# VH-VL binders against UPF0178 protein Jann_2168: the designs that were tried, part 14

Target 1, 156 residues: UPF0178 protein Jann_2168, of Jannaschia sp. (q28qc7)
Amino acid sequence: MTDETRQGRLILIDGDACPVKEEIYTCAYRHKIPVRLVAASYLRHPDHPLITMVMAGDAFDAADDVIAEAAAPGTLVVTGDILLAERCLEAGSVVLNHKGGAYTANSIGAQVATRAIMADIRAGLDGQGIGGQKPFSKADRSAFSNALETALRRLK
Below, E stands for the ipSAE of ESMFold2; O stands for the ipSAE of OpenDDE; V2 stands for 0.75 times the mean of E and O plus 0.25 times the DockQ between their complexes.

## First folded at step 8 (VH-VL; framework fv_rovalpituzumab)

Design g02 (from c03 with heavy chain S31Y D108N; at its last look DockQ between E and O 0.02; V2 from the best seeds 0.00; counts 0 for: pae O 5.8 > 2, placed apart)
Fold by ESMFold2, look of step 8:
Structure g02 (fold): chain C 156 residues (1-156), chain A 124 residues (1-124), chain B 107 residues (1-107)
Amino acid sequence: as target 1 above (156 residues)
Amino acid sequence: QVQLVQSGAEVKKPGASVKVSCKASGYTFTYYGMNWVRQAPGQGLEWMGWINTYTGRPTYADDFKGRVTMTTDTSTSTAYMELRSLRSDDTAVYYCAREGRGYSYGPNYYFDYWGQGTLVTVSS
Amino acid sequence: EIVMTQSPATLSVSPGERATLSCKASQSVSSNVVWYQQKPGQAPRLLIYGASTRATGIPARFSGSGSGTEFTLTISSLQSEDFAVYYCQQYNNWPYTFGQGTKLEIK
C-alpha cells in the first residue's frame, strides 16, 4: 500500500443528519484522506486542508445528488439514507451507516425485507419500536469508528 | 428526485365511494411505507392509516376501519386509498405521505414527502 | 390515543424576532416528534424530526428541542417566508396524532 494508492480516495459525508462527523474527521486525519461534507446549507466544520464543505442548496434531494454524482470506486460514503446508499453502491462506493453497518448490493434487498416485516410486527404494538427509540450512544460511536477504520483499509 | 403525484379533485354525493391514487417516483417504492392523511376545511391534519408497500398489508386508524381500503400496485409504484359510504363531513383534502428513512426496527413514521393533495367534495 | 396540544394558537411577531412554539404530549413520546410547516393551499413541509433533527433544506434558524412530553420549535430570526401554520406530530404510537396548529402571523 504506497502513498500513491492513498491519493484519490475521498470520504463523502451526508451531513444533514450525521451524528459521527468528529469520528470521521479523526480517522481521515490519520489516513490523510480528504473529506467532503455535503449538506443543504452550511454546517460548522474544522478549518483543515482535508475538510471541504459543499453546500448543495435547498432543492429537493440536491445534497443526495451531489453525493451520488461524486460516488465512485475509491470513495467512502457515510449516510443513514438507504435510497442514497443504494445509488452510491451502484456507483462503486463503500457505504456505511451511522452505526458502522456496511451496505452491500447483495444485502440491501434482504435488509429491506426484514425491516418491512418488522414494521408489520410493530403494527400489533400500535406502531411502537421494538426495544424503544434510544439516543445515539457511546457504543454506537465506537462501533462506527472501528467499522470506518476497517472500511478505509479496504478502499481501493 | 422524490415525487408523489395524486389524482385530481373529485365531487361525490353522499353514499358514493372515492378512490384516490398516489404515484411515486424517484425512489424504490417498496422500501418506504405510505401513509394517508386528510385535512377538512378549516381543520387540522388527521392520520387515516398506513400501508406496508413491501408486504401489501394496511393498518387503518379506528375511525376509518370498515370504510377505507388501502392498496398498492408495485408494478406502477402507485398507492391507492378508497373511502366508501361518503358523508358530507368527509369533504377534505386527502394527502399521501411517504415514511421517512424507510423501514427500520424503531418507530420511524414521520412523513418526509407529501403528495400535492386531492380535494374530495361530498355534497348532496 | 396521545393528544398533542400546541400553544399558543396564534403568535403575532415581527420579522427578525425570535418565535417559540410549544407542543405538549398527553403521555411520553420519547423523542418521536416531528414539526411541519404549512402554507395556504400547500401540503405540509417537514421541518424537524426526532424532536431536534433538521430535515434536508431547512435553515439553521429553525431548531427543535424536547423529550418525553414537552417540545419546542424555535425560529431564531424570523423571515417573511416563515409566516405559516406549524404542526407538531407524534409518531411514537398509532394513531399518529397532530397538534391543532400554531399560526405564526406577521405583527
Scores: ipSAE 0.310, ipTM 0.676, lowest interface PAE 2.5, mean pLDDT 84
Fold by OpenDDE, look of step 8:
Structure g02 (fold): chain C 156 residues (1-156), chain A 124 residues (1-124), chain B 107 residues (1-107)
Amino acid sequence: as target 1 above (156 residues)
Amino acid sequence: QVQLVQSGAEVKKPGASVKVSCKASGYTFTYYGMNWVRQAPGQGLEWMGWINTYTGRPTYADDFKGRVTMTTDTSTSTAYMELRSLRSDDTAVYYCAREGRGYSYGPNYYFDYWGQGTLVTVSS
Amino acid sequence: EIVMTQSPATLSVSPGERATLSCKASQSVSSNVVWYQQKPGQAPRLLIYGASTRATGIPARFSGSGSGTEFTLTISSLQSEDFAVYYCQQYNNWPYTFGQGTKLEIK
């Protein structure tokens, strides 16, 4: 059980709502990159030296804080949370959403603004939801895998 | 082809122990974990635990901790499940089931192959 | 532990008809749900994994859907060999847990 992991690289998974963990693990094995799964409570994960888990607890934004604190140049973060993505980008991380889209310094501001607007609208509607979440598709999964592969190659 | 062949039926007295074997073939034994699931007569399925066949590390359900031991023999590609301090409500068919939890391979976290089951009867 | 609740306990359907089986998780299990079929005297057989991926060799009439806490197994046109007990299972958290099963019987 030898580990040839390249130092300085790390994949951080926002685990509480990540549909692509298996894809991440598979890719991590190929690239010999460690993975840190972060979630409020224990999640099943491979018993593998490259894979570790941090249970952040149920405190508000606990998982986000753990991820953001670990974020740094050389790390890749997978999250669907725009606010978390912003924090990680500021720390120098590469950030991917679950559909393979990359959060960037150029785009994150607009996305955060949009989120804020939508939050205000929802608040004005007494918590009534506006719009629907598109189901995660096979195409999305494929797109993510491709994006992840590309991102990890760039981290080498 | 993948096959999981379990040991034969057992009849035990309360307080005794039983050790069920599951011999795997048709694949690399250490590439896949092995789960144990039991089913009481006319009842549903109950997960007992699993063992990483590469590391030999088991993980047990809380209900069985202290009373169950899972082991493997990699030289014979065989998994073992020992249940101690048997009681009548341990009467069940016990299954081994393969799960894709190898040491260095992609995860397939589902039970894709099952043994034929081993009936363990606990009676006075 | 995460509780998996299947409904209905028994489902009576005629051959050729559509069957819909429900599985609900007490908390989110993402898409980490598997469906098994079990016939009397046999070990369970894998049908669907990852909530919606059909296992190799499983007929197209079987499909799975859902994420988070709500999951569904659908058999579009029941065949005689499909009458059995069906179990859902989550593998998102330890311990793994099964639903209590749905018996699909011929009407």
Scores: ipSAE 0.019, ipTM 0.647, lowest interface PAE 5.8, mean pLDDT 89
ESMFold2 (binder alone), look of step 8: mean pLDDT 91; pTM 0.926

## First folded at step 9 (VH-VL; framework fv_rovalpituzumab)

Design h01 (from c06 with heavy chain R31Y N57R, light chain L96Y; at its last look DockQ between E and O 0.47; V2 from the best seeds 0.00; counts 0 for: pae E 3.0 > 2)
Fold by ESMFold2, look of step 11:
Structure h01 (fold): chain C 156 residues (1-156), chain A 121 residues (1-121), chain B 107 residues (1-107)
Amino acid sequence: as target 1 above (156 residues)
Amino acid sequence: QVQLVQSGAEVKKPGASVKVSCKASGYTFTYYGMNWVRQAPGQGLEWMGWINTYTGRPTYADDFKGRVTMTTDTSTSTAYMELRSLRSDDTAVYYCARHYELRTGYPFDYWGQGTLVTVSS
Amino acid sequence: EIVMTQSPATLSVSPGERATLSCKASQSVSSNVVWYQQKPGQAPRLLIYGASTRATGIPARFSGSGSGTEFTLTISSLQSEDFAVYYCQQYNNWPYTFGQGTKLEIK
């Protein structure tokens, strides 16, 4: 890297439907890592020096653009969006989904395949929807917190 | 940036077939399913089916099963819809429209310009 | 198949006034409703998705509301370019189905 100011650690939150904001904040406080919460509009967040809210505007992908442009080695991105995850991986970020699963080039391919097969299955259930996702549990939150801790300790 | 460009207007006789193309650009083709929707002159929108561009598996609306074939060529990012045994009431504008298949609950966000197919003797 | 029913079939309104368009689903579709605008000779244009979220570039005078089976599109302070046909569509269950359309005309 030729830009030494990009060595600092930073957490980027895709605020759209992120269920684990509190877990991220708690971990960020322990590690003293700044957090940028990015969303189209204002989201309530703790009044804390480490936490910055970035309003990207009401454009369809404006928040994604803000996150992807900030992504770099030493950053960690939390998102459920495969397209954003791909952009951030290409920029050198560590990227986690909301359950703490790490995105990699291989895991993106597997997720694409899985979601494509699920789309076929939904289409074959004439007039019936596949049921909603399981509610986000305390176990899910704990798994995410553990994965986040591990990922942050590996950031250089 | 995202574009869906369809083949030109066609005039056909009853009993013939038509194959309409939809060339996609500006996005990853296999991440979005391709739908075909038609609109008879002065009428509403009628969904004909879609093709999963990743798996290549089509799903057809009941009224078109047996007469329609939907295919893709991923190397050219092109989707095709062939409608056989044409009748006069198949005269319509045929649209392709994409939907994001990698996340549930997304609408048809981009549409092709439409292809007029006229069936007359 | 979920039936989407729009009302009224035609709505005559003067520029600068408010229009309210209705869409009813035959069973719950949660918030998975989209509204399209279509002008003669053009493809449908995405206005609102998720029942209430404006698509990119859609003016603030367009708003959507509803959940379950009842949905509305509201256009405040109509502009001359807003006179078109409007379709709702559910995307909760396959097949994704359209309403029959509401034509918005100048009174």
Scores: ipSAE 0.297, ipTM 0.682, lowest interface PAE 3.0, mean pLDDT 86
Fold by OpenDDE, look of step 9:
Structure h01 (fold): chain C 156 residues (1-156), chain A 121 residues (1-121), chain B 107 residues (1-107)
Amino acid sequence: as target 1 above (156 residues)
Amino acid sequence: QVQLVQSGAEVKKPGASVKVSCKASGYTFTYYGMNWVRQAPGQGLEWMGWINTYTGRPTYADDFKGRVTMTTDTSTSTAYMELRSLRSDDTAVYYCARHYELRTGYPFDYWGQGTLVTVSS
Amino acid sequence: EIVMTQSPATLSVSPGERATLSCKASQSVSSNVVWYQQKPGQAPRLLIYGASTRATGIPARFSGSGSGTEFTLTISSLQSEDFAVYYCQQYNNWPYTFGQGTKLEIK
C-alpha cells in the first residue's frame, strides 16, 4: 500500500489515557496525516494504513519516552501530561491537551501552576488522591475537535 | 539520575524536636511532590504526609497534625520534615519519597536512604 | 481511612517456585495500588504501580493484578534476591495507606 501522506507530519497520541482518539483518527483521515498511537500495552485501534501503534511496554515512563523521542517539528502530540508536553514542546512539537488547550512555551508555566493548585484543592476538599476533575463532556470533545482541525491546518 | 539524599541519624530526648532534610537532584524539584514515610524498628511503613513542592502547601496525616511541619527550599531543592514533642514511639527510620504531584495519584518512585531518629531518655 | 490488609504475614517458598501475595482494601481503590519491595537495611523499591504496571528495571517474573478491593502480586519463579518484605499501598484516597507487609522467606 502506497503512503500518500504529507511528508514530515505525524500525530502522536498518548494512548493510555486519551478520550479523544476517535476524533483524532477522523481528522487524520481528512488531512492524510499518519497517526502513531503509543501505549504501554495493546489498545484497539482502526485497521488503517495511516494508523500505527507502538507498544512501549510496562516500564515506568516508557510510553512517555517513546513519544518524547519521536517529538519534532512537524509533529502534533495529544497528551494530558504536562511533563510530557513540556518535553515535546522543547523538541518543537505542537502539543494539545484533551480539551483542545494548547501547550506552548508561553503558557506551559501557567498550566503547571494551575495543576499544582488543583492538586492542593483535591487534597483538601474531596480527599481523592487521583481524579477530582470534571468529567470529560461533549463540549470538551467539540472544543478538542475544533482545536485539532486548526492545529493540523497549520502543521508543516 | 534522580537522587534523594537525607540528613544523618539523630538521637533526641523525649519532648525535643527533630528536623530531617532531603536533598533532591536529577529532576525539576517543583514538578514532583515530596512525601514522608516512617518505619519503626521491625514494623511496617506509615505515611506521614506530603508537600506540594510548587505551592509549598503541606497535607498531613491526622496522627501527626499539630506535631509535624513539612517545608521546602526550592533554591536548594531540599525538603524538610520537623517532628516536635518527640516520644519513644517516634523512634523510626524516616524516609522522603517522590511522587507525581501534578498528575495526582502516582506511586513513590524514588526514595531517600532513610534517616534513623532515636528517641530515648 | 482505607485499610490495606496483606496476607499471609509470612510466606515460605522454595527458589524456583511461584509466590502469590494478597492485598485487600477495605473499600474500592480502583487500580491505584502500588507494590514495594524492601530488603533489610534498605529503602523500599517500587515494583508495580497502577495494580499491574511494572516499574523500570523490574524483572518480568514480577506481575500485579486486581482492581477494586482485591489485588495480587505474583512472582512466577523465585530467585534468591526476591526474598524480602513486600508492601502494598493505595493512592486512591487521602490519607495514603500501606498494608502491614508480607515477609517472603526461603523454605
Scores: ipSAE 0.558, ipTM 0.844, lowest interface PAE 0.8, mean pLDDT 92
ESMFold2, look of step 9: ipSAE 0.097; ipTM 0.590
ESMFold2 (binder alone), look of step 9: mean pLDDT 93; pTM 0.933
ESMFold2 (binder alone), look of step 11: mean pLDDT 93; pTM 0.930
OpenDDE, look of step 11: ipSAE 0.453; ipTM 0.800

Design h02 (from c06 with heavy chain N57R, light chain L96Y; at its last look DockQ between E and O 0.04; V2 from the best seeds 0.00; counts 0 for: pae E 10.5 > 2, placed apart)
Fold by ESMFold2, look of step 9:
Structure h02 (fold): chain C 156 residues (1-156), chain A 121 residues (1-121), chain B 107 residues (1-107)
Amino acid sequence: as target 1 above (156 residues)
Amino acid sequence: QVQLVQSGAEVKKPGASVKVSCKASGYTFTRYGMNWVRQAPGQGLEWMGWINTYTGRPTYADDFKGRVTMTTDTSTSTAYMELRSLRSDDTAVYYCARHYELRTGYPFDYWGQGTLVTVSS
Amino acid sequence: EIVMTQSPATLSVSPGERATLSCKASQSVSSNVVWYQQKPGQAPRLLIYGASTRATGIPARFSGSGSGTEFTLTISSLQSEDFAVYYCQQYNNWPYTFGQGTKLEIK
């Protein structure tokens, strides 16, 4: 949760269904920023001192809880889960979706409310809007990489 | 490019104080901790402590508690180490060293050029 | 605090040959060891962290290994610029402590 000796920035990856792990790792190596890859079960990852695999276990929402408890000022969270994103914003993190869209307090409230109203709709939501799940493209990877770079330069 | 530039050599008498500066450039100062390490002539390296440059909170090695003060000035990206009540065996080269975070610790990746402090009467 | 002990104190080796430097911790430090190189009149330079990961820009001839209490720095084909003092440091527990150094000199 809290490390009084920790200095610097931290990237938290919601590892389930994250298509941009390699882009995150490449950026992290360049900036020397530690990364925690969080998931319910083991995910293959580089054996590198900057990368930590955190297995949260099989309990419902265990991975989300690990991420939200670690979220703080100076952290950047990558997730497509709007409810997790809201928790992390409240903890002071910068939060990006998989296409590089930033969640904001203004936009995330509307997105969360829309998801709750459409509970019987079976479409996944990316941040920034209602519905619109698209195939993940090379342009999406480039947009994410650029957004990640920008967000890390501003991250306090 | 990351650079740590330290203040110049000092000659002091026993009982005096010395304050060494370490000016950082080429990176965001508050994102990395700053350590101080000294090396007596012909001897090895001795860690003195570090300061969290974002919070300003120092952590001192036990041997130096009570005699050392570490501070920062974020407006100039500068860290300071002040050692008081100097004795002849405080003669050493004093280094600042930046650390970065890994899974379980904070290795030092960039070092200042060193500041020779000579204590003699 | 954790004591780091380096051996030998001085190692004499010819250019082009292989050097092996040892570092032992008084208790387990997992893989949380760094190696530094220091030339006369210069600051230490980070070579290896995490026991075996080379820092950016460090030549492939430098290799680290070990875990627990025993660690090794190997230089597989010594160059003239490699003759220096080498320090290990643990970063497993505060205070972070250094070995006393191994001087690598021309035989």
Scores: ipSAE 0.006, ipTM 0.564, lowest interface PAE 10.5, mean pLDDT 84
Fold by OpenDDE, look of step 9:
Structure h02 (fold): chain C 156 residues (1-156), chain A 121 residues (1-121), chain B 107 residues (1-107)
Amino acid sequence: as target 1 above (156 residues)
Amino acid sequence: QVQLVQSGAEVKKPGASVKVSCKASGYTFTRYGMNWVRQAPGQGLEWMGWINTYTGRPTYADDFKGRVTMTTDTSTSTAYMELRSLRSDDTAVYYCARHYELRTGYPFDYWGQGTLVTVSS
Amino acid sequence: EIVMTQSPATLSVSPGERATLSCKASQSVSSNVVWYQQKPGQAPRLLIYGASTRATGIPARFSGSGSGTEFTLTISSLQSEDFAVYYCQQYNNWPYTFGQGTKLEIK
């Protein structure tokens, strides 16, 4: 197949623990935007010319480093990691979380604060050090799809 | 390069207090939690607690509650651990160790060099 | 608290041979287990986290496996620099707890 993607646009997926990969692929096809899935190890993904995968290896932050290195104006990054989001924002990327929320230079600080507070709350909840987040819902999935569509229309 | 540099060795008498410092560099201090772990001579590792460097809120292990205080100075990127009412079995090497981000449920990826605290009459 | 039990206490193995270290949790800790290596006079060094993920710079001969309550650290071919004390730790529940350690020594 002939690559008819628009030059300079790229979707980067933080593949580890991403619940919305299928939505990303579907939207990417409509907009003819290439997708780069990045994860520590191999993840099943569609055999499509627009979709590529990078296996970063098991090293700590290897996947994050690969994504951050690729981050640039014209790229859209999907991640739930605030620190990674911050790195990508600094590089000029548009960054979305899995629920369709956008990380921005103006909002990232508040989101870090919220995360920090939630960590304290979780630490006080019956000794549980993990969890406490609301399960990913159908509403979240829809919200993400809408946010993704909007973001890709604006992506240059 | 991430570095955690701790204060020097301490010798204390029973009943005294000790305050160990851990100066962090090479990363954003308030983006990572700081833990304290001690190790008695020839023994294993014991988790003492951690502090959320963003909120300043500490969480202590039960064995140390009431006797330990963890604090931070964000302006100098330094974490502190004070242990009071020292006794002989508090003799140990004390380590600071960061964990990833401000989330719970991550390993300790960087450690200080350790601070020997000797408690003897 | 969750008790982490390592076995054996001491493991004697020859260079070039395979070493298998065990860590058992008193209750499920999912995959939230970390392995540290400690050499005399040094701070612990992160080896494996998430039960099976190698830290940056850790040789491929180190591998971790397991979930729930049973965990294993394997060194496929021991090198001279691998002889040390190894600790497992769970970070699934407060308080975080360590195993008592396994001393890996030269046979």
Scores: ipSAE 0.063, ipTM 0.714, lowest interface PAE 2.6, mean pLDDT 90
ESMFold2 (binder alone), look of step 9: mean pLDDT 93; pTM 0.928

Design h03 (from g02 with heavy chain E99S; at its last look DockQ between E and O 0.02; V2 from the best seeds 0.00; counts 0 for: pae O 6.3 > 2, placed apart)
Fold by ESMFold2, look of step 9:
Structure h03 (fold): chain C 156 residues (1-156), chain A 124 residues (1-124), chain B 107 residues (1-107)
Amino acid sequence: as target 1 above (156 residues)
Amino acid sequence: QVQLVQSGAEVKKPGASVKVSCKASGYTFTYYGMNWVRQAPGQGLEWMGWINTYTGRPTYADDFKGRVTMTTDTSTSTAYMELRSLRSDDTAVYYCARSGRGYSYGPNYYFDYWGQGTLVTVSS
Amino acid sequence: EIVMTQSPATLSVSPGERATLSCKASQSVSSNVVWYQQKPGQAPRLLIYGASTRATGIPARFSGSGSGTEFTLTISSLQSEDFAVYYCQQYNNWPYTFGQGTKLEIK
């Protein structure tokens, strides 16, 4: 354990299926903000003083619990998991999805509703991609990087 | 923690109907679609359809259209699958399976949590 | 609908060795492939999604690869508990379809 009574700025990555780890690392280096990469098992990551790999183990929801328990004012969480995002918002974190969208208590319900309705539309199209999600693009990475930069400049 | 608990085994005669329940816990029920998959003895997995738990709209595999009805009760976090006009080749284990990562990851879903299965035996 | 074809139907391998399981889609499914493990008397268990991402709690000896139409599940250093049936499934296009399964047996 540490004797710190509060953490400074910190980035928490939900490592499960995070496609923007490199973008997070690059931004963290510029701002000198520590990063915890959290997952059930080991994930390859840069050997850098700012980057810490946290292996939560095989216990059910252990990685989510590690992230949510570390979440606090001054932390930024990157996750695509709406349930984890809700917990982290309650703890006072800034929470971004993988495309740079900020979660808020108001936006989580609306995002789920929109995506639930889109699921019906895609089912009616027999699985064709009209109006559906596209593969993760270079534009998606750029949008995330910009949103992360903005969020970190305000993170206090 | 996420759990899907299904109703118990059923024995039915040809021509009857069966309704299998799947009670969900440990997550917000309306954030994740619910699928039904069956497995005949010694055979592989066959997707029967899914229900959008937010809108209540079901989508059925072609082989089951006309014979299957999928519903939900959001107040009890329970999904139901009813299969009518049962035949002996409907003997199978029937699973409910949650769409993985929910609607937040878009419409393309894999199944991350499965119920324990419900054996339905159709014999005369 | 997209047909998923697994090979071989049965694979006999000794513990400690490597197993390689194949799955082919009848048309491109990008990286939208998942692998499940099913042990006797149990429901399927999620192993790999997005073709290559391990689900939470899955040991590192399981790895997936592929894109487009050809996909592979590899189990390095096979353990006794890994003998099961493995299914691939595509989730790119509705309806989502399963492969017919590969049974992994003790040699």
Scores: ipSAE 0.313, ipTM 0.674, lowest interface PAE 2.5, mean pLDDT 85
Fold by OpenDDE, look of step 9:
Structure h03 (fold): chain C 156 residues (1-156), chain A 124 residues (1-124), chain B 107 residues (1-107)
Amino acid sequence: as target 1 above (156 residues)
Amino acid sequence: QVQLVQSGAEVKKPGASVKVSCKASGYTFTYYGMNWVRQAPGQGLEWMGWINTYTGRPTYADDFKGRVTMTTDTSTSTAYMELRSLRSDDTAVYYCARSGRGYSYGPNYYFDYWGQGTLVTVSS
Amino acid sequence: EIVMTQSPATLSVSPGERATLSCKASQSVSSNVVWYQQKPGQAPRLLIYGASTRATGIPARFSGSGSGTEFTLTISSLQSEDFAVYYCQQYNNWPYTFGQGTKLEIK
């Protein structure tokens, strides 16, 4: 636990396929909470003292490992990856998905199981889509912003 | 049958450290998490933290962060809890308690089995 | 942290009668509430999890209900061995937190 931010509040963003980065930055500024954007490669981000980026590289789960390592009580993680969410929850982080849904210690297992089932179904369909994902909507964005605000108010 | 057997009672001076062990049997150790909960005399229960027995990664409650270390020895199916810089108000019965680990083995994040408890007395 | 508040602190009931114990969460914990029984000199014992699911080996006279912030443990007909301290706990959010307990004593 050599991370200097482990004793403070920190927002960790899974930068890969995150549609709500701007909302996170805006909220972070209001709350004066540092943000660490983590991705495999460089992503455009605001030039701001509260915003830092870590390029994890292309290694398998490199970004996930970086985020999971930084995860701790007092941190908020934003990710759509259920497996990463589980790791971060185990570390004591608050974890939100992109739609504002909070992963909880008790719910994450069921979600992981569902993910596994869906993966099996997809595999059985020879890579064919099963229903498709709804596009990220304005309502989703709003829901996330509200959830983020609530979470940051509670973040110690 | 699932059993959690803890080490014996300890008497410590203020400022000292104590390490309590919890040996698990009757189930696959790494399939379940291990929690530590303490109870001061005549008081309620207080969750201290837990450890993922598979990854070895602990998560501590804020009140104990910096003073507590949770570890496991998978070869002996034993969990350990070390509490440092002991104070008189650390006098309590300390319990290990099994919970789910999450993922594939059922998310039972309640405590279904408990050790018998270890009394730690801190007195000058 | 989520504060779990149990009431009453002490409940006096006669054998054979119904006992109702309350547990309130400071914020919603969904159905992620567990009840434990603890007798003097013993470790807590799991009674109910998921707010309403009775653990294996627990007599049918024990039941749990509630969701969100209000939870209840009911013992339909008290037996002599049921007099103990009962704790509720939430496992919805870190850190896990317990109620202060309700002592169920014989009237």
Scores: ipSAE 0.024, ipTM 0.634, lowest interface PAE 6.3, mean pLDDT 90
ESMFold2 (binder alone), look of step 9: mean pLDDT 90; pTM 0.905

